VH-VL binders against Arf guanine nucleotide exchange factor SYT1 (SYT1). Designs and how they scored, part 24

Target 1, 216 residues: Arf guanine nucleotide exchange factor SYT1 (SYT1), of Saccharomyces cerevisiae (q06836r405to620)
Amino acid sequence: SRRSSSIVNALSSFVNLRSSSLSSSRQQHLQQQQQLQQKLDVSLEDLPPVPAPEFSDSCKDFLIKLAPYGKFIGIILTEKDDEFKKNCLNYLLTNCFEFKNDPLDIALRKLLMFLELPKETQQIDRLIMAFSFAYYKAQKSYSKKKGIECPWSNADQVYFIAFSLLMLHTDYFNPNNKSKMTKHDFVDLVHNDKYSGGNEIPMAVLTYFYENVTAK
Key: E = the ipSAE of ESMFold2; O = the ipSAE of OpenDDE; V2 = 0.75 times the mean of E and O plus 0.25 times the DockQ between their complexes.

## First folded at step 12 (VH-VL; framework fv_siltartoxatug)

Design c60 (from c40 with heavy chain G31D; at its last look DockQ between E and O 0.72; V2 from the best seeds 0.00; counts 0 for: pae E 3.4 > 2)
Fold by ESMFold2, look of step 12:
Structure c60 (fold): chain C 216 residues (1-216), chain A 122 residues (1-122), chain B 107 residues (1-107)
Amino acid sequence: as target 1 above (216 residues)
Amino acid sequence: QVQLQESGAGLVKPSETLSLTCGVAGGSFSDYYWSWIRQPPGKGLEWIGEIYHSGSTSYNPSLKSRVTISVDTSKSQFSLKLSSVTAADTAVYYCARGHYDYWSGYRPFDSWGQGTLVTVSS
Amino acid sequence: DIQMTQSPSILSASVGDRVTITCRASQSISSWLAWYQQKPGKAPTLVIYKASTLESGVPSRFSGTESGTEFTLTISSLQPDDFATYYCQQYNSWPLTFGQGTKLEIK
């Protein structure tokens, strides 16, 4: 599939161009990312070696084996492009989280309070993609049960907005970043994207997300 | 049950500043955007601008050089100042509440004040 | 700015008639279109939002549809209370913009 990877590449290109124009802020952003990665590595490395899945394991069976790893389960399940671990991640997010009553920004916060964010961009992408599918499925089902229109067009749209919110948070709360993304920059970036359906979200709603993500 | 009420001077001299306040009863400012809309007598509606409770504003570009909208959440009110007025600014001015709500599909102005006529004369 | 163009400007009809009012956006606004009803001397009231969703308390004889950048408001059987001016409004992009209005009057 190229939809999610194309969106990630587009956002990465924008961030890199902005960073190259502001060399000092680029260095600050890279330093903040490196500090976070070091913290993640230390905590996971203190635990016993992660067990390998057995051929007969169901997703539930393997998740039970991973239970002692707590918040690191997301990192473990996204470690590599592994179909079984991807299925286990989907099972976890679908069966162990309740997203139906949550706005997207709240659901994303809930995810990251229970699962630690991976350090590698590809692992982050796999986590957010799985989250977006589970979130959309829950929202669609709940909207149908309530007899109301689902606010989301599809899971790819949810993914684009969720990833945009994550990048906004990372940019805004980098203590060394003086070139923070403004409301109008964020709204224009997201609303101009017709491929992912960002243009289908009203500017007022994007403002709501910006204000909530940039608040503590 | 939210109630909005416009107040301010109904007559403003040309070149001076039109100033209105909207009092809001029965709600907080979170999860809403607060707007000013005007309607010249016998004519259509024009959005002036909006404000979020954080103080973040968006203005109609046609008015942006002359408009200031502000909010006081402790008093549950927000205000409009329109400078350098002319006869073209004579209109009924409405305050209105819009809100973002995932479950209702992002409703615009679901509550309006009754409106107040402001005449630019003499 | 996204221009909203309503048609017709004036519509004469009788109680019991089925009427339609159209609104065209100058560019894509997705489904972020609202319809308002305004009676003389009163503020507008929200009738439909997101192109086709009825606001709470609005009679089911009102409906909205969309096709591309064209939107319609339909009243399936006019009642005396429905004679008013109707405005469409897009809320996808700043500035928020209204159509010029359609006056629905008794024939």
Scores: ipSAE 0.365, ipTM 0.734, lowest interface PAE 3.4, mean pLDDT 83
Fold by OpenDDE, look of step 12:
Structure c60 (fold): chain C 216 residues (1-216), chain A 122 residues (1-122), chain B 107 residues (1-107)
Amino acid sequence: as target 1 above (216 residues)
Amino acid sequence: QVQLQESGAGLVKPSETLSLTCGVAGGSFSDYYWSWIRQPPGKGLEWIGEIYHSGSTSYNPSLKSRVTISVDTSKSQFSLKLSSVTAADTAVYYCARGHYDYWSGYRPFDSWGQGTLVTVSS
Amino acid sequence: DIQMTQSPSILSASVGDRVTITCRASQSISSWLAWYQQKPGKAPTLVIYKASTLESGVPSRFSGTESGTEFTLTISSLQPDDFATYYCQQYNSWPLTFGQGTKLEIK
């Protein structure tokens, strides 16, 4: 899988996700939650220790065990590079989310409404990668069923754009960032990344995503 | 069906500012891109710039320093200002609509105004 | 800027003929190409978008193909109403750019 994206690196330079007093994940989640739900600001650290999977556990079984952790399930499943947890995350995204008829920005928003974004970059990467594959698969299946062309070339492209949108969102809604990424900056950055297929997306469409993501 | 109509002065003096307005009827500005395109007499088409309903603009670099596009959603219209005009700016000016749908993709100029001739002359 | 090179500039043909107009982009534009028809004194009308998708209401005798950076507009059997100037246009990148146009005239 194409994990090396120039834009990820570039956007990371604009968004200091780790240096802010408030984790980007928390802020992003709070921004989303503030708009939709008043939930108690509970930390994963305030919850009982996360159960370890048993050898006999299926993904479904383990996810049932994790159900009490709610929004933290994404964090739990991406904490380590674990194949079983990866599979469970895929299972979750495939069976518990509906992405087939959603534009990418909407799907990503749905994801983050239900799952808190991890604080660590590697965890974010794992989450978005899993999301991208699940999303792409759903989109491809749906498009085929409808007899229309899939809007995406491959899961790597989805990953690239999804990650870009996530970074944009984080940047834009971070109150500590006084200088926000402009539309043109975003569009140019994404569109010029030929390796990740950014150049295959019209600038107008990228603008559409920018406007949607930055909309209050 | 959406209808676009250009309006403004057809004659502008050199160094003055060309000002046009496009009125949109039978539709909304939401999820559409609104563009200005011009065509000098007997020549091809040149894209001037576009504006989204949010006010976000993109301009042709060749005209960027002189072009301003604005939108008034309350009036269902968007406007073009081109400053410091010369004879080279004589053209039929069109307003046009582009449309994006996630599944169908981006459709460029699916609707056009009839165009308005603007002549730059002393 | 992406240059769109359209050929030929003038095409003479008869009713019933099969004609092809070509447009070449100076760089990759994926499939983000449109074709327009313009009649004298009228605004252009969209014929094809996304290289090969016919606009609603456009006759099926019109078709579009793509190969790399080369795009073609084909009219399988020319009708009297088809004589006009045709333009290709890329909408992958800003600034949006048009081909020089092809005048399709009656032979």
Scores: ipSAE 0.877, ipTM 0.948, lowest interface PAE 0.5, mean pLDDT 90
ESMFold2 (binder alone), look of step 12: mean pLDDT 91; pTM 0.941

Design c61 (from c40 with light chain S93N; at its last look DockQ between E and O 0.78; V2 from the best seeds 0.75)
Fold by OpenDDE, look of step 12:
Structure c61 (fold): chain C 216 residues (1-216), chain A 122 residues (1-122), chain B 107 residues (1-107)
Amino acid sequence: as target 1 above (216 residues)
Amino acid sequence: QVQLQESGAGLVKPSETLSLTCGVAGGSFSGYYWSWIRQPPGKGLEWIGEIYHSGSTSYNPSLKSRVTISVDTSKSQFSLKLSSVTAADTAVYYCARGHYDYWSGYRPFDSWGQGTLVTVSS
Amino acid sequence: DIQMTQSPSILSASVGDRVTITCRASQSISSWLAWYQQKPGKAPTLVIYKASTLESGVPSRFSGTESGTEFTLTISSLQPDDFATYYCQQYNNWPLTFGQGTKLEIK
């Protein structure tokens, strides 16, 4: 969690992502989601109060109860640091998403197509952390099954890169940001982080991700 | 199979600009990295720079101020310009292709041109 | 820049010999190392990538190993066609850098 916070802070400081900028990225993301889902711009506040989990609820049961909230499920499950909700999020990501054969940028895109990104940094952190673990596990399993090497060293590396990509996306598509992160800035930032395993990813591969994320 | 072929003037005067083009046949630019590499006579290999199909470039810092790499996807070509040349820029210049596959990772120069000798002489 | 120190510069061997060429990186490059073969007057050809993965079409007598920042290219039994100059190359960091080369010549 400390490491995650450090990464978040570093990236946030680098791209000068303040809470306001996250909101704008959310709007853009929503717009993209809206374009994709043609769904009415409904706010979570416009929906009935979120049910509390019952003691007898399994993750599956609770997720069924949350089904009407659709894209807001990610926000709901990350609102608080709650172990049950965390488990439910993991369950959701493991059983309702297929990450086995997806590059990280594609998987992340899929995630965000179905789940709205939270506004709060801590919530984002929780969501991306859960995603990263689920993704890594799926990738590891798939790689093993196929008899190939897993492209990722560990879930922390996935988290770092996923978060970096998310920040890049937010920065790049934020109209309020006049100065956009360049490829070299992104590559340098990620590759120089030895603690998170960024240095283990070739700069050319990071370029690949940069280009894919910033592609219109 | 992809084929790369260098073309351009083999003789350049000092202080002028070296200009080379690499033609790519039998493949797409998409998903590949395109590089220029040079080899002075009797010496080792030096990476000059690369360009992604989107036009994103990376240069060797030692040459960055003098190097421009560009791509023309419509012609399946990418080019090298090296300005202010000196005798030290005399070399065989190669174009090469690398690619990234998610499962196998980055694969470096799997295809090369035949190379073209560029001599810098007055 | 990452310096690739290749050794030896010249290696004399006979057909059938087992030979090893070493390349050391000045810093970690993970497994992102390639080996090339170059014959006189020809462009280099990829032999090994990702430190140990044999390029398609390359004979199985070629192999690559890694240990930290040290990498080796091994030819288990030299064939006449194997006499050439070999280069290691890292592709983890920009700029991409090559070793100085090893000329493998017939004894």
Scores: ipSAE 0.888, ipTM 0.953, lowest interface PAE 0.5, mean pLDDT 90
Fold by ESMFold2, look of step 12:
Structure c61 (fold): chain C 216 residues (1-216), chain A 122 residues (1-122), chain B 107 residues (1-107)
Amino acid sequence: as target 1 above (216 residues)
Amino acid sequence: QVQLQESGAGLVKPSETLSLTCGVAGGSFSGYYWSWIRQPPGKGLEWIGEIYHSGSTSYNPSLKSRVTISVDTSKSQFSLKLSSVTAADTAVYYCARGHYDYWSGYRPFDSWGQGTLVTVSS
Amino acid sequence: DIQMTQSPSILSASVGDRVTITCRASQSISSWLAWYQQKPGKAPTLVIYKASTLESGVPSRFSGTESGTEFTLTISSLQPDDFATYYCQQYNNWPLTFGQGTKLEIK
C-alpha cells in the first residue's frame, strides 16, 4: 500500500541519514521508537485500566469516559485497527481542535501539545493519518469559504508532509543526535518522494517549513 | 513597492572574482528568497542561486564551486561573488525576489533589479 | 536538472491576433511554472505564476494553461505592447530553470 510503504520509507530514510553507526533499518527504527518513548515523564501503564466501549456508546459518550486519561487519549484511540475508535478520534480532531487558519507545522504543534505521541509505529501512523484527514478537510472547507485555492492537493500529501515534519523535529531537537538533518537533506528526502506527492511541493517551500520547524 | 538595484564593477579580468551587491529598498527584507540570475547578451536566463533571509543558500550545481551569496540584513543588501571568471561569465546580472505566503502561495521572481552588465575581458 | 523547451523560438503575428506559446518540462513540475515578459534592455517581468494565475496588473488577455508537462501562454487579442520575448520557468526543483525564450515580433 502506498501509505504503509511511504511511512516505512520516510522513517528508514530519516534514521539512515541521521545515523552512520547503525547497520540495519530494524535497529534504527527501534532506536527512534525508544527516543519517542522518553519524551514524556508519565506513562499510560500507571493509570487505571482503560474502559471498553459499551455497545450503545456514541463517540461523544466514549470520549467522556476517556477524559480522565488526558494526553493519552490519542494512544488509546489508536491502540488497534478499530473502526469505532477511529470514528472517535475523527470526532475529537474535528470538534475539539481548530486547524482552519493554521499552516501545517503550527497545526501539528497544536495536536502534540494536547496529545501524547504513541510509541508504536502503527499507532503513530493512525494518529497522523487521522490528523491529516481532519486538517485537510478543515483547510479545504476554509479555502472554499474564502474563495481561495487550497494549498494542498489531497489528504495523502498532507499526511506525508506532516509525518516528515514530525520526524524532522524529533531528529533536530534530540540532544543525543550530534549530526542534525540539514536543510538540503530534508528537502531532498521529501521532494524526491513521488509516491506520496512530496515532489509536488517546491523545494523553496520545503525550506520555509524546515526553517519554521527548526526554529525555537 | 520594493525596489532592487545591482551595483559593482562592470569589467572583470579573467581568473579574478566578480563581485556584485543588490540593494533592497521600500520593502521588508525578511520572509523572502533573494536570487541572482544572469543573461549573456542576446541569450537566455540562468539562475545562479538564492539566499533566504536566515542566511540559508541554494546554488546552481553548475556554478556551486565558484559561487558565494551572502546577506547583510542591517544594510538591506545581499551580494554575489563568482570566482575564477572566464569570458563565458560575461552577462547581464539581475537580482530578484521570490515570495512564499501560506495562503497566497509561492510566487517566483516578482521583483527584479534593472540588471548590470559585467564583461570579462583582458 | 529539469529542461524547459519552448516553441516556437520566433513567432510573427499582427495586432489583434490570438497567439500561443508552448513550454514543455522534461519531467513533472506539478503546476509550478511561471511566464515572464522581457523587452529589449529591460529586466523580465512576471506575467503568470502557478501555471495559470495572473500577476497583479497584468491584462486579462493573458492566460496560462497546463496539460501534464506541457504549458501554454495565450494572448487572446495581441496589443502593440505585447511584442517582446517570453520565457517560461519552472520553480519546483533546484536548480530553477528557464526555457530558451520565444520572441514575439510584428509580422
Scores: ipSAE 0.597, ipTM 0.852, lowest interface PAE 1.9, mean pLDDT 85
ESMFold2 (binder alone), look of step 12: mean pLDDT 91; pTM 0.942

Design c62 (from c40 with light chain S30N; at its last look DockQ between E and O 0.66; V2 from the best seeds 0.73)
Fold by ESMFold2, look of step 13:
Structure c62 (fold): chain C 216 residues (1-216), chain A 122 residues (1-122), chain B 107 residues (1-107)
Amino acid sequence: as target 1 above (216 residues)
Amino acid sequence: QVQLQESGAGLVKPSETLSLTCGVAGGSFSGYYWSWIRQPPGKGLEWIGEIYHSGSTSYNPSLKSRVTISVDTSKSQFSLKLSSVTAADTAVYYCARGHYDYWSGYRPFDSWGQGTLVTVSS
Amino acid sequence: DIQMTQSPSILSASVGDRVTITCRASQSINSWLAWYQQKPGKAPTLVIYKASTLESGVPSRFSGTESGTEFTLTISSLQPDDFATYYCQQYNSWPLTFGQGTKLEIK
């Protein structure tokens, strides 16, 4: 946790964090079809109270109960440090997402296409940590099956780069930010970090990630 | 198979601007880093800088104040301008490409132009 | 800047000899090191990348190894076409930097 806390603090002080804003919605929105929630501006508070897990629930059973919450499932599963919800999040990311073929920037985009980013730093950390573990396992298994070298040394490296890309995206596309992080700023931030393995990635390769994340 | 060819004036007067163009045939720009590298006669190689297909540049700090690298994708060309030249800028100038692919990895200068000698003399 | 130091500067050898050229980086570059061969009047050509991976079309008598910040190019049985100047080059960090070169000459 010392390593994760240090990384989060260092990156968070550099950029503004943002999350989706939701307009107030009356309780009657809860009677609409759940697919509509993904297209409309709704808030988690406008939905029915989140069900508690039952003693007999598998991760799959509980995720089925969470299906009406759509994009908010990530927020729900990270709201507190809960082992069952962590296992459900790992199950979701392993079984409902396909990451094995994707460069990290694409996989992160897929994650955020379907799950709303939490507002709280500790929830963001839990989500990105779970994502990075699932992503690394998928990439390592895929690399082994194809007989090629895995691009990543370990899950901690994936976590550091994923969080760095998230911070870059949030900073770059924040309309309130007039002083956007440049390529050189991003490359220096990541490549100078020898603690989490950012320094193992060539500067030119970090240009690839920068350009892909900052493309609209 | 990609082919790179340098062109430009072979003689430049001191204080003027050295200008070179690299023509690229038989390849795409996506996923490639387009570099200029020079070699003074009888000496080693010095990286001048690179340009990514987005137009993003990175320059050797020793030359940054005098160097501009540009790309023109419609002409399949990229260029070098080096201002305020002196005799120390006399060298063979090469263009070269580097390559990154997520799964195939990062391969450095796998293709080079033939090189062109640029002499700076009064 | 990462300094790349080659040894020796000049290496005299005969056809059939096993030769080694050493390159040291001033700091860690992981495995992001390449070896180039350059003949007089010609552009360099890539021999090895990622410290030990042979470029396509390069004879198997060429090999590369690494240990920490030290890198070695080996030619197991020298052929007439192998007499050239060899450069190492790190591509981990900007600016990209080359060693000063090793001239491999006929005894």
Scores: ipSAE 0.702, ipTM 0.888, lowest interface PAE 1.3, mean pLDDT 85
Fold by OpenDDE, look of step 12:
Structure c62 (fold): chain C 216 residues (1-216), chain A 122 residues (1-122), chain B 107 residues (1-107)
Amino acid sequence: as target 1 above (216 residues)
Amino acid sequence: QVQLQESGAGLVKPSETLSLTCGVAGGSFSGYYWSWIRQPPGKGLEWIGEIYHSGSTSYNPSLKSRVTISVDTSKSQFSLKLSSVTAADTAVYYCARGHYDYWSGYRPFDSWGQGTLVTVSS
Amino acid sequence: DIQMTQSPSILSASVGDRVTITCRASQSINSWLAWYQQKPGKAPTLVIYKASTLESGVPSRFSGTESGTEFTLTISSLQPDDFATYYCQQYNSWPLTFGQGTKLEIK
């Protein structure tokens, strides 16, 4: 948790992503989602109050109750630091998403196609953390099944890279940011982080991710 | 199988610009890293720089101020320009391909051109 | 820059011999090391990547190992076609750097 917060803070500082920047990225993300889903620009505030989980609810039961909220499910499940909601998010990511054979950038894209990104940094952190664990687990399982080496060392590394990619995306597509993060900036930032395992990824691979994320 | 072929002038005068082109045949240009590597006579290998199919470049800092690598995807070619050449730039110049596969990782220089000798002489 | 120190510079051996070439990185490069074979007048060819993965088409007598920042290329039984110059190369960080090379010559 502390490590995650530190990474988030570091990246946020680097990209100068303040709350305002996140809002713009959200709009862009929404636009992309809108383009993809042709769905009405409905806000969560326009929907009925979110039901509270019942004591008898399983994650599956609760997710069924949340089904009408669609893309907002990620926001709902990360609004508070709640263990049950965390478990439900994990359940959702494990059972409703297929990450087995997806590169991280593609998997992250899939995630964000179906779930709207929260506005608050803490919520984003919770979402990406949960995603990273689910993704890593899926990748590990798949790799084992195929008899190949897992491309990732651990879930923390996945988290770091996923978050970095998310920040990169936000920065790059934020029209308010005049100075965009360059490839070299991104690569240096990620590769120099030995604590999160960024240094274990060759610069060429980081370039690959950069190019894919910034591709129009 | 992909084939790489270097082309350009084999003789360059001091202070002039070395210009080489690498033609790629038999494979996709997209999704690969394209590098220039040189080898002075009787010496080891030196990486000059690389370009991604998108045009993203990385250069050896030792040559950065003098090196420009460009790509023409329509022709499946990428080029090297090295300015202000001296005798020290005399070498066999190779173009090479690297690729990244998500599951297998990055593979450097899995394909090479035959190389072209460039001599810097007055 | 990451310096790759390769040893020995020259290695004399006979057909059938087991030979080992060593490459040491000045800092951690994880497993991002490749080995190349170069014959006179020819371009280098990839032999091993990711420290120990054999390139397709390369004979199984070639193998690579890693220990920390030390890497080895081993040929279990030298064949006449194996006499060449070998180079290690790191691709962890820019700039990409090569070892000085090891000339494997016939004794």
Scores: ipSAE 0.881, ipTM 0.951, lowest interface PAE 0.5, mean pLDDT 90
ESMFold2, look of step 12: ipSAE 0.677; ipTM 0.869
ESMFold2 (binder alone), look of step 12: mean pLDDT 91; pTM 0.940
ESMFold2 (binder alone), look of step 13: mean pLDDT 91; pTM 0.943
OpenDDE, look of step 13: ipSAE 0.797; ipTM 0.911

